# Designs tried in a protein design chat: miniprotein binders against Mucin-6 (MUC6). Part 92

Target 1, 185 residues: Mucin-6 (MUC6), of Homo sapiens (Human) (q6w4x9r395to579)
Amino acid sequence: GHCSLEGGSFVTTFDARPYRFHGTCTYILLQSPQLPEDGALMAVYDKSGVSHSETSLVAVVYLSRQDKIVISQDEVVTNNGEAKWLPYKTRNITVFRQTSTHLQMATSFGLELVVQLRPIFQAYVTVGPQFRGQTRGLCGNFNGDTTDDFTTSMGIAEGTASLFVDSWRAGNCPAALERETDPCS
Below, E stands for the ipSAE of ESMFold2; O stands for the ipSAE of OpenDDE; V2 stands for 0.75 times the mean of E and O plus 0.25 times the DockQ between their complexes.

## First folded at step 17 (miniprotein)

Design hb7 (from pb4 with E12A K105L; at its last look DockQ between E and O 0.88; V2 from the best seeds 0.80)
Fold by ESMFold2, look of step 17:
Structure hb7 (fold): chain B 185 residues (1-185), chain A 112 residues (1-112)
Amino acid sequence: as target 1 above (185 residues)
Amino acid sequence: DIREAVKKLLEAARKLIEEAKKAGDEEAVWLLEIAVRLLEEALKTGDPERISYALLFLSMALITAAEKLGDPKAVELLEKAQELLRKALEENNPELILEAIKLILEAAELLG
């Protein structure tokens, strides 16, 4: 399963459903019982240009009971607030450079994240087959059916990206409906 | 030269994966398997920068194994290799990559 965050504001789910949104918040990309210690992968979006309505990806965060790993557009990697030299490892997570422009986070539990730092900050999430049908969040549910990929945190399948995305906010942020959004994504 | 040296190092790393499995060192197995994949991909591209990053990772994986085995000489060699690889990246100097590979191979011999 592959989920991508590209072009600043575009998402493609594990089931290949594309959409676009704008919002200034942290969102849950992926939750699953396959992630140890209540792990979740999250994406941080912030304003990205002259227009106040446009936002783009600025960081990806892996959060569990033991770790808070932040990979940000300023190319700094932290765990629990402490900057880390690469390559970096914990017992089950490692972060390293593939090239001058790409970082990778690999895990022993089937989650992989590749981050393109330049020219545009983009992220690519890969999960192993054990995650099939067991994911939630902006990356969808990984069940092979795009009709329910826009399932909200309350379990309601929506037809629009904006309602779906708003339900996955991980903080006290303005709803995406308060900001200009692409109604077709 | 670099291509053949990396192939020799890949063979050494694969042997060390089997030894780490016998020792029950699951962390070393996990890291070394990543390192082998990174080196194989870097070798396909022939890009010295990708090779250097893969070798930095391999050195970290081998340090993990060396610390569990209690081999401070292997750790010393591997830390020196990492220093050379960082310099190779900064200076764009492939001769430093070859020197680092020699140190990593020597460390792998101590661990095997």
Scores: ipSAE 0.681, ipTM 0.884, lowest interface PAE 1.1, mean pLDDT 87
Fold by OpenDDE base, look of step 17:
Structure hb7 (fold): chain B 185 residues (1-185), chain A 112 residues (1-112)
Amino acid sequence: as target 1 above (185 residues)
Amino acid sequence: DIREAVKKLLEAARKLIEEAKKAGDEEAVWLLEIAVRLLEEALKTGDPERISYALLFLSMALITAAEKLGDPKAVELLEKAQELLRKALEENNPELILEAIKLILEAAELLG
């Protein structure tokens, strides 16, 4: 499964459903029992301009019982608040630079993350086949059905992205604004 | 020269992967396979920068193995290699990459 966060406010789920939202919060991208130590992948969005529609991805966070790995748009990588030199390795996670503009987080448990730093901060999430049907969050449920990707944290299928996205907030933030557009546009 | 040196190092890395598999060292296999992929991708373009990043990763992977095996000499060589590679990136100096590769190869021989 491949999930992408592109163009500042566009998301394509594991099931290849594209949608757009504007929010300034931390959102859960991926939760799964396949992630060890109660792991979760999260995305941090912030305002990038003066209007409500000017929002962008500013960081990606992997959070578990043991680690809090943050990859930010300023190219700083931290774990549990401490800056780490790349390449960096924990027990089952490694973060390294692939190119001048691309960082990667690789894991031994089937999660891969590629972060494009420039010109736009973007993220690409890949999960192994063992995650099929066992994911939840903004990246969807990876079951081959796009129609149920907007399943909320409470297990309710939504028809629009706004309520779906809001349900996956990791903090107390303002409601997201919805615009359904093709992320390739 | 760099390309040929990297190819030689790739062979060494692949051998180490096989040995790690036989030894049941799953971590070593995991990390070294990533390193090999990075090096292979870097060789496609021949970009010294990408090669350097790949070599940094390989060095880290080998340091991990060396620490488990209790080989401080290998660790020292690899740390020096990493220093050279970072310097190579900063100065855009391909000669430092070659020097780093020599050290990595030497370390790989110790670990094999």
Scores: ipSAE 0.869, ipTM 0.943, lowest interface PAE 0.5, mean pLDDT 95
ESMFold2 (binder alone), look of step 17: mean pLDDT 85; pTM 0.842

Design hc1 (from pc28 with V43I; at its last look DockQ between E and O 0.90; V2 from the best seeds 0.85)
Fold by ESMFold2, look of step 17:
Order: structure tokens, then C-alpha cells, then sequence
Structure hc1 (fold): chain B 185 residues (1-185), chain A 119 residues (1-119)
């Protein structure tokens, strides 16, 4: 199964459902019982420097009990806040530079992440067949049916991407619909 | 009577899901990504367990919720909440071994008390 995070905040789910959103937050991209120790793959979006209304991917985070691996647009890889030289290995995870513009995180549990660093920061998530029907988050549920890929964190299928994406916010950020009411101070 | 007990457990789990959503928002405000990760998972497991009504799956989900709340309690420095949650986990492990829904109800009470301390 393949999920992609491409420029302009475009997402294509494991069931090939495309959508776009305008959010500035950290989001749950993927959780699954197939990830050891309740791991979570997260995506960080921020306002694009190109226009006021656009947002783009700025980092991908893999979080487990022992690890917080961050791959960011500044091309630095950290674990638990410490910068790491590549290739970087843990027992289950290896992060290495595949090309001058691409990094890869390979795992023993069927998750693979490829990050394009340049010209635009993008990410591509691949999961093995054991994940079928057992995923949730921005990449959808991987059940072969696009009509319920917008399932919120409360298990409710939505018809629009905005409510679905909002339910998967993992950081301290306002809901997208509250943009005009954000306090500036 | 056993049927009434299971029905009460399911209603209490529904209430715990709502309280856990509030605590999830507090974890986000505190920047506690570990608690956020665990609460997302625990809430999902509780929702799935309610679909089946299986006391074993409810107990497993409550164990995960307790783990998530311990993370939040430790971040806050609340040893009373941690103690309640550790006790709840022990009751849930015993409930799984003995197939005893009374122990599940006792554990839920402790989890609710801990959640109130953290709210």
C-alpha cells in the first residue's frame, strides 16, 4: 500500500483517494497495530513561503516509546532531539541517504518512508500487506474502499477532507475553521 | 445481573471515551506528544472494543488507556494519578485472567478518578 504527501498539501491515501487541505499543525499520518509499541508516523505542515493561504510539509516524525525520529526540510535527521549522521540504525529502523535528494527510512515491521528533500519536500509511505484494513490517520484505512477513507479519529466517516484532517491534529494548533479567530498575541 | 453489569461497563466506557478526548486536547496543549500518541491509540481501541462488546477487548483497551494516562500523569508530576492507574492496570490484568467483569468495573472507577485529577 502507498500513501503520498506532495506539494501544495496534497495527499493520496493507501486506497488512492486524493485530497488537499490547508493546515498548519502536526497530524497523525499513520497508526496501526502493526507498528511496534504503539508507534505513530506523523506529518508536520506549516505555512508555505510562496503564498499566504498555502501550506506544505516541513517534517515527518516517527514516534514510539524509545524513538522520536524527525526528518525535516533542513535535511537534518534527529532522534530524541540529537542530530544523527547517516546511515543511522536502531534495532528496527535504518535511515540512509538513497540519493543526493532522497532519504529512506526502512524498517523491519513493514513500514518504508522515502523523503524527497529537494526541490520540494515530499514524502512517500509504503506499507506491507499485513497493514491492509488496519491503518488510520491521514493515509486512510487501507481497506480498498475510498468512501470511508475520511474516517475521523472517533471512527466517523466524513464526506469532506477538512473535518477528517482536523480530527487527526496531534499538536497545539487551532482548528482550520477557526483561522479568523486566532489570537495574535 | 451479569447482563446489567456488562451494560453498565459499556456505558462507562462511552463516558471514558469522551473524557479521554478532553485529556487528548490537554496533552496537545501541553506539547506531550507521547501522551498524544498513546491517547489516539487507546481511544481507537475503546471505540473498536465497543463494536464487539467483548469484555476481553474492553479490558485490553482500558489497559492502553491507563498507559496513556500514566504518561500524562508523569509529565504533570501527579503521583496520586499514577498510583490509581497502576492499580487499575492490575485489576484489568486479573479481570482478563478470571473473566471477571466486576474487576473491570472497579478498574474503570479508578481510571475515572485519575482522569478527573488530570483534567
Amino acid sequence: as target 1 above (185 residues)
Amino acid sequence: SEEEKIKEIREEVKKLIEESRKLLEEAKKAGDLQAVRLLFNAIWMLIEALKTGDPEKISEALLKLSEALIEAAEKRGDPEAVELLLEAQELLRKALEENNPELIKEAIKLIKEAAELLG
Scores: ipSAE 0.808, ipTM 0.878, lowest interface PAE 0.7, mean pLDDT 88
Fold by OpenDDE base, look of step 17:
Structure hc1 (fold): chain B 185 residues (1-185), chain A 119 residues (1-119)
Amino acid sequence: as target 1 above (185 residues)
Amino acid sequence: SEEEKIKEIREEVKKLIEESRKLLEEAKKAGDLQAVRLLFNAIWMLIEALKTGDPEKISEALLKLSEALIEAAEKRGDPEAVELLLEAQELLRKALEENNPELIKEAIKLIKEAAELLG
């Protein structure tokens, strides 16, 4: 499964459903029982311009019981608040520079993250087949059905992205603006 | 009957989910991402468990919730809440071993009480 966060406000789910939102909060991208230590992948969005529609991804966070790994747009990588030199390795996670413009977080448990630093901060999430039907968050549920990708944190399938996105907010922030693409496209 | 007991448990779990949602919102306001992560997970597991009504799945979900609340209680420095939750966990483990839904019900009571202390 491949999930992408591109163009500042565009998301494509594991099931390849594209949608757009404008929010300035931290959101759950991925939770799954397949992530060890109750791990979660999160995305941090902030204002990138003057208008409410000018929002962008500014950081990606992997949070577990043991680690809080933050990859930010300024190329700083931290774990539990401490800056780390690359390549950085924990028990199950390695963060390293893939190219001059890309960082990669590799794991031993079937999660892969690639972060493009320039010109736009973007993220690409890949999960193994063992994650099928067992994911939740903004990246969807990876079950091959795009119609139920907007399942909220309360287990309710929404038709539009607005309530879906807001249900996965991890902080105290205003409601996200939404623009959904045609599911038939 | 066993079916009636499960029905009652389901209703209590629904109430507990709502209480947990309140705690989740508080965690969000506090910027406690660890608490947020754990509560999201626990709530999801509870909801999933309700779909089937499987006592085993319910017990597992309640264990996760208890873990989340223990972390919160420890951070707050509330030993009473911790004790309640540890007792609840023991009941849940016993419930799993004995396949006894009554123990689940008792555990829920303790978890609710702890949640109220943390709210």
Scores: ipSAE 0.856, ipTM 0.928, lowest interface PAE 0.5, mean pLDDT 94
ESMFold2 (binder alone), look of step 17: mean pLDDT 85; pTM 0.849

Design hc2 (from pc28 with A72V; at its last look DockQ between E and O 0.94; V2 from the best seeds 0.85)
Fold by ESMFold2, look of step 17:
Structure hc2 (fold): chain B 185 residues (1-185), chain A 119 residues (1-119)
Amino acid sequence: as target 1 above (185 residues)
Amino acid sequence: SEEEKIKEIREEVKKLIEESRKLLEEAKKAGDLQAVRLLFNAVWMLIEALKTGDPEKISEALLKLSEALIEVAEKRGDPEAVELLLEAQELLRKALEENNPELIKEAIKLIKEAAELLG
């Protein structure tokens, strides 16, 4: 399954449901029993420089019991706040430069993250088939049904992205603004 | 009866979900991302376990909630809450080995006591 964070504010879920939002916060992108030690993939959004209340993706975080791996728009990779040379390897994760503009986090547990650093900071999440029906967060539930991809952290399917997105906030931050999903291509 | 004990356990779990959601919001305010990660997962597991009513799934979810609350308790420096939660985890592991819902009820009591210390 594929989930993408593109154009600064657009998300496409594992079930290909597109939406956009603006919010200054850290959000849960993905949790699943398939991630070891209750790991979580998170996305960090912050104000963009050109429009009032507009925000864009600035970092992706993988958090587990032992590690907090941050890949940010400043192209520095950290673990628990310490900068790391690439390639960087833990027992089950390898982060490396895929190209001059792309970094990749590969794992032994079926999660892959590709981060485009330029011209725009974007992220692409790929999960193996064992994740089907077993995901939650901003990337949706991966059950083949787009009508319930906006499932909140309390298990309630919402009709709008804003309540869904707000339920996945991982920090003390204001409510998000939902926007129409016109293509930005 | 065993079915009545399981029904009581489910009602107490519903209350724990509400209490845990409040602690989740506090963990967000404190910037404790480890507690946030663990509480999101624990609350979700409790919700899923209630759909089935399976005591084994409830026990597994309560073990995760206890782990999350230990993170909160350690950050706040509350060793009494930590001790209660460690005892609850031991009871839950035994409940899983013995299929004994009474041990689940005792563990829930300890978790609620710890949550009150942290609330």
Scores: ipSAE 0.789, ipTM 0.877, lowest interface PAE 0.7, mean pLDDT 88
Fold by OpenDDE base, look of step 17:
Structure hc2 (fold): chain B 185 residues (1-185), chain A 119 residues (1-119)
Amino acid sequence: as target 1 above (185 residues)
Amino acid sequence: SEEEKIKEIREEVKKLIEESRKLLEEAKKAGDLQAVRLLFNAVWMLIEALKTGDPEKISEALLKLSEALIEVAEKRGDPEAVELLLEAQELLRKALEENNPELIKEAIKLIKEAAELLG
């Protein structure tokens, strides 16, 4: 499964459903029982301009019991608040520079993250087949059905992205604005 | 009957989910991402467990909720809540071992009490 966060406000789910939203909060991208230590992948969005529609991804966070790995747009990588030199390796996670413009977080448990630093901060999430039907968050549920990708944190399938996105906010922030594209169903 | 007990447990779990949602919002306001992460997971597991009504799944979900609430309680410095939740976890482990729904009900009572202290 491939999930992408592109263009500042565009998301494509694991099931390849595209949608757009404008928010300035931290959101759950991926949570799954397949992530060890109750791990979760999160995305941090902030204002990128003066209008409400000018928002962009500014950081990606992997959070577990042991680690809080933050990859930010300024190319700083931290774990539990401490800056780390690359390549950085934990027990089952390695963060390294893939190219001059890309960082990669590789794991031993079937999660891969590629972060494009320039010209736009973007993120690409890949999960193994063992994650099928067992994911939740902004990246969807990876079950091959695009019609239920907007399942809220309360297990309710929404028709639009607005309530879906807001349900997965991890901080105190205002409601997100949304603009949906036609589903592939 | 066993069926009636499960029905009662389901109703109590529904109430607990709502209480957990309130705590989740508070955790968000506090910027406690660890608590937020754990509460999201616990609530999801509870909801999933309710779909089947499987006592084992319910117990596992309640263990996750207890863990989440312990995180909150420790950060707030509420040892009473921690103790209640630890006791609840023990009951839930026994419930799993003995396949005893009554222990689940007792655990829920303790979790609710702890949640009230944290609310």
Scores: ipSAE 0.859, ipTM 0.927, lowest interface PAE 0.5, mean pLDDT 94
ESMFold2 (binder alone), look of step 17: mean pLDDT 86; pTM 0.858

Design hc3 (from pc28 with V43I A72V; at its last look DockQ between E and O 0.85; V2 from the best seeds 0.83)
Fold by OpenDDE base, look of step 17:
Structure hc3 (fold): chain B 185 residues (1-185), chain A 119 residues (1-119)
Amino acid sequence: as target 1 above (185 residues)
Amino acid sequence: SEEEKIKEIREEVKKLIEESRKLLEEAKKAGDLQAVRLLFNAIWMLIEALKTGDPEKISEALLKLSEALIEVAEKRGDPEAVELLLEAQELLRKALEENNPELIKEAIKLIKEAAELLG
């Protein structure tokens, strides 16, 4: 499964459903029983301009019981608040520079993250087949059905992205603005 | 009957989910991402467990909730809540071993009490 966060405000789920939202909060991208130590992948969005529609991804966070790995747009990588030199390796996670513009977080448990630093901070999440039907968050549920991708944190399938996105906010932030993208376009 | 007991457990779990949601919002306000992460997970597991009513799944979900609430309680410096939750976890482990729904009910009572202290 491939989930992408692109163009500052666009998301494509594991099931390939595209949607758009404007928010300035931290959101759960991915939770799954397949992630060890109750791990979660999160995305941090912030204002990138003066208008409400000018929002962008500014950091990606992998959070577990033992690690808080943050990859930020300024190319700083931290774990539990401490800056780390690349390549950085934990027991089951490695963060390294893939190219001059890309960082990669590789894991031993079927999660891969590629972060594009320039010109736009973007993220690409890949999960193995063992994650099928067992994911939740902004990246969807990876079950091959796009119609239920907008399942809220309370297990309710929404027709639009607004309530879906807000249900997965991890901080105290205002409601996000959203616009669905036609999957056929 | 066993069916009646499960029904009662389901109702209590529903109430506990609502209380947990309140705590989740508080954790968000506090910027406690660890608590937020754990509460999201626990709430999801509880909801999933309610779909089937499987006592084992319910117990596992309640264990996760207890872990989440222990995280909150420790950060707030509430040792009483921690002790209640540790006791609840022990009951839940026994419930799993013995397949005893009464122990689940008792655990829920303790978890609720802890949640009230944290609320």
Scores: ipSAE 0.867, ipTM 0.931, lowest interface PAE 0.5, mean pLDDT 94
Fold by ESMFold2, look of step 17:
Structure hc3 (fold): chain B 185 residues (1-185), chain A 119 residues (1-119)
Amino acid sequence: as target 1 above (185 residues)
Amino acid sequence: SEEEKIKEIREEVKKLIEESRKLLEEAKKAGDLQAVRLLFNAIWMLIEALKTGDPEKISEALLKLSEALIEVAEKRGDPEAVELLLEAQELLRKALEENNPELIKEAIKLIKEAAELLG
């Protein structure tokens, strides 16, 4: 299963459902019981310094009980806030430079992340077959059915990407839905 | 009798999900990513456990919720909430070992008390 985060804030889920959103926040990209220590893969988006109305991916974060691995568009890799020289290895995770423009995080638990640093900061998430039907977050549920890939963090399938994306916000940022509420009606 | 106990447990779990969502939003505002990670997972597990009605799955989800709330309680410096949650975890482990839904109900009481201290 493959999930991609590409330029223009485009996302393609594990079930090949494409969507686009413009938000400035940290989002849950992937959670699954297959990730050790109740791990979570997160994506950080911010406004593009060049684009007037667009957001772009600026970092990918893998968070577990003991690790917070951050791969940033400034090409710095940290764990728990400490900069690391590549290749960087824990017991079950290795982060290394795949090419001059790509970094890879390989794991023993079936998650692989490839980050394109240049010309555009993009991320590609690959999970093994053991993840089928057991994922949630912006990459969808990996159940072979694109009609329920917009399942919110409360388990509700939505018809639009905006409600789905807002439900997976993991940071201090206003949701678009909150601004749609008319305070005087 | 057992049907009545499971019905009560399911209703209390629904209330815990709502309280947990409030605490999740607070964790986001505080920048506590560990609490956020744990609360997202615990809430999801509770929702899935309710679909099955399986007391074992409910107990496992409540253990995860207790873990998430301990993270919140430690960050806020609330040792009373931590003690309640640790006791709830012990009851839930015993409930799983003995297949005893009464222990699940007692653990839910402690978790709700802790959540109220943290809300």
Scores: ipSAE 0.795, ipTM 0.871, lowest interface PAE 0.8, mean pLDDT 87
ESMFold2 (binder alone), look of step 17: mean pLDDT 87; pTM 0.874

Design he1 (from pe7 with Y48W; at its last look DockQ between E and O 0.68; V2 from the best seeds 0.68)
Fold by ESMFold2, look of step 17:
Structure he1 (fold): chain B 185 residues (1-185), chain A 98 residues (1-98)
Amino acid sequence: as target 1 above (185 residues)
Amino acid sequence: DEEEDIRELVEDAKELLEEARELFEEAKRLAEEGNLEEAERELTEAIWELWEAIFELRLAAYLAGDERLAEELERLAEELLKLIEEVMRLYVEIEREE
């Protein structure tokens, strides 16, 4: 399954549902029992400073009981707050530079993350087939049905991106702006 | 009515694509002139526009009630992805020289 965060504010879910949102918060991209140690993948958005998008992706975070790996637009990779030289390896996670503009986080548990650093900070999430039907978050539920990809953290299917996105905030943040989100509301 | 929404998305995507092509051609000229910083800015603007166009095509494909139309729109989005790849090649070349 593939989920992408592109163009600053655009998302395409594991089931290929596209949407756009704006917000200044950390959001849960992916939670799944397939991730060890209560792992979750999160996305950080902030004001972009450019007219093309009100807010844009600025970092991706992998968080578990053991690790907090942050890959940010300033190209610094940290684990639990400590900057790391690349390639960086743990027992089950490797972070390395794929190209001059791309970093990759590869794992032994079926999660792969590719981050494009420039010119626009973007993220590409790939999960193995064992994740099918077992994901939650901004990347959707990976069940082959796009109509319920906007399922909130309380399990409620929403028709609009804004309510869905707000439910996946991983912190106390302002509500997402609804401008330029799914125009078919 | 859904068909009208799809037409508007596709029309806007075409306008963005045309503008992005113009930005790309101008960036090539700027790079040849040695104006690398401005060339990089033009390429970055083109990439912003291309991602918006791709999003609009993907959304149009999602809204399409006709499977043939949806597949056509997805193929168009893939063509724009190829253009981003071309724009990125020049972007990386310019960044290396700076």
Scores: ipSAE 0.827, ipTM 0.918, lowest interface PAE 0.6, mean pLDDT 87
Fold by OpenDDE base, look of step 17:
Structure he1 (fold): chain B 185 residues (1-185), chain A 98 residues (1-98)
Amino acid sequence: as target 1 above (185 residues)
Amino acid sequence: DEEEDIRELVEDAKELLEEARELFEEAKRLAEEGNLEEAERELTEAIWELWEAIFELRLAAYLAGDERLAEELERLAEELLKLIEEVMRLYVEIEREE
């Protein structure tokens, strides 16, 4: 399964459903029992301009009971708040520079993350087949059905991305906004 | 109207593509003139617009009830991805020169 966070505010779920949102919070991208040590992948969005619609991804966070790995747009990689030199390796996670513009986080448990640093901060999440039907968060549930991707943290299917995204906030932040299609269409 | 929504998305994507191409060409010119900073800015803007176009095409494809139409839209999105790759190549080249 492939989930992408692109263009500042665009998301494509594991089931290939595209959606857009504008938020300035930390959101859970991926939770799964397949992630060891209560692991979760999160995305940090912040304001990138003056308008409420000008938001962008600024960091990706992998959080577990043992690690808090943060990859930020300024190319700083930290674990548990301490800056780390690349390549950085833990027990089951390795962060290294893939290209001049890309970092990669490789794991031993079927999660891969590629982060494009420049010129736009973007993230690409890949999970193994063992994750099928066992994922939750902004990346969806990876069950091959796009119509239920907007399932909230409480297990409720939402019709709009904004309410769906808000349910996956990891902190107290403003409500997310969705750019809707023309209602007159 | 879903059909109208799809049409609008496609048209928007086309406009963004055209703008991105213009930015890309301008960036090339700027780079040749040695104005690397401005070139990078133009390239960045081009990439932003291309990703927006790609999203709109993907959304259109998702909304499309006809599989052939959806496939065509995805194909167009892939073409835009190739253009992003070209833009990125120049971007990286410029960064190496700085």
Scores: ipSAE 0.539, ipTM 0.809, lowest interface PAE 0.8, mean pLDDT 93
ESMFold2 (binder alone), look of step 17: mean pLDDT 79; pTM 0.752

Design he3 (from pe7 with R41L; at its last look DockQ between E and O 0.65; V2 from the best seeds 0.73)
Fold by ESMFold2, look of step 17:
Structure he3 (fold): chain B 185 residues (1-185), chain A 98 residues (1-98)
Amino acid sequence: as target 1 above (185 residues)
Amino acid sequence: DEEEDIRELVEDAKELLEEARELFEEAKRLAEEGNLEEAELELTEAIYELWEAIFELRLAAYLAGDERLAEELERLAEELLKLIEEVMRLYVEIEREE
């Protein structure tokens, strides 16, 4: 399954549902019992400073009981707050530079993350078939049905991206709609 | 109305593609002139526009009630992905020269 974060503000779920949102917060991209140590993949969005997107992706975080791996727009990779030289390896995770513009986090548990650092910070999440029907978050539930990809953290299927996205905030942040000046732009 | 929404998305995507092509050609000219920083900015703008166009085509395909139309819109989005790859090749070349 593939989930992508592209163009600053665009998302395509594991079931290929496209949507766009703007917000300044950390969001749960992916949670699953297939991720060890209560693992989750999270995305950080902030004001972009460019005209094409009010907010944009600025970091991706893999968080578990053992690790907090941050890959950010400033191209610094940290684990538990400590900067790491690449390639960086733990028991189950390897982070390495794939190309001059791309980093990859490969794991032994079926999660792969590719981050494009420049010119636009983008992320590509790939999960193995064992994740089918066992994911939740901004990347959807991977059940082959796009109608319930907007399922909130409380298990409620929503018809709008904004309510769905707001439910997956991983911290105390303002709601995305409250920050929009022109919802039609 | 979904049909009107699809038409607007496709028209917007076409305009974005035209603008992105112009930016790409200008970036090539700027790079040949040695104006590498400006070329890099134009390439970045082109890539933003192409992603927006791709999103609009993907959304139009999602809204389409006809399977053949949806498949064609996705094929067009794939062609724009190939163009992004081409733009990225020049971007990387310029970045190495800086």
Scores: ipSAE 0.808, ipTM 0.909, lowest interface PAE 0.7, mean pLDDT 87
Fold by OpenDDE base, look of step 17:
Structure he3 (fold): chain B 185 residues (1-185), chain A 98 residues (1-98)
Amino acid sequence: as target 1 above (185 residues)
Amino acid sequence: DEEEDIRELVEDAKELLEEARELFEEAKRLAEEGNLEEAELELTEAIYELWEAIFELRLAAYLAGDERLAEELERLAEELLKLIEEVMRLYVEIEREE
């Protein structure tokens, strides 16, 4: 399964459903019982311009009982608040530079993360087949059905991305906005 | 109307593509003149617009009930990805010169 966060505000789920939102919070991208130590992948969005519609991904966070790995747009990689030199290796996670503009987080448990640092901060999440039907968050549920990707943290299917995204906030933040297609069409 | 929505998305994507191409050409000119900072800004903007276009095409493909149409739209999105790669190559080259 492949989930992408591109262009600052665009998301494509594991089931290949595209959607857009504008928010300035930390959101859960991926939770799964397949992630060890209560692991979760999160995305940090912030204001990138003057308008409320100008928001962008600014960091990716992998959080578990043992690690809090943060990859930020300024190329700083931290674990539990401490800056780390690359390549950095824990028990089951390795963060290294893939290219001049890309970092990669490799794991032993079927999660891969590629982060493009410049000029736009973007993230690409790959999970193994063992994750099928066992994921939740902004990346969806990886069950091959796009129509239920907007399932909230409470297990309710939403029709709009904004309510779906808001349900996956990891903090107390403003409500997300959705850029909808022209309903008059 | 779904068909109309798809049409609008495609047209928007085409406009964004044209704008991105213009930005890309301007960036090339700026880079040749040694104005690397401004060139990077133009390239960045071009990439943003291309990603917006790609998203619109992907959304259109998702909305499309016809498989042939969906495939065509995805193909167009892939072409835009190739253009992003070209833009990124120049961006990286400029960064190396700084």
Scores: ipSAE 0.710, ipTM 0.870, lowest interface PAE 0.6, mean pLDDT 93
ESMFold2 (binder alone), look of step 17: mean pLDDT 80; pTM 0.750

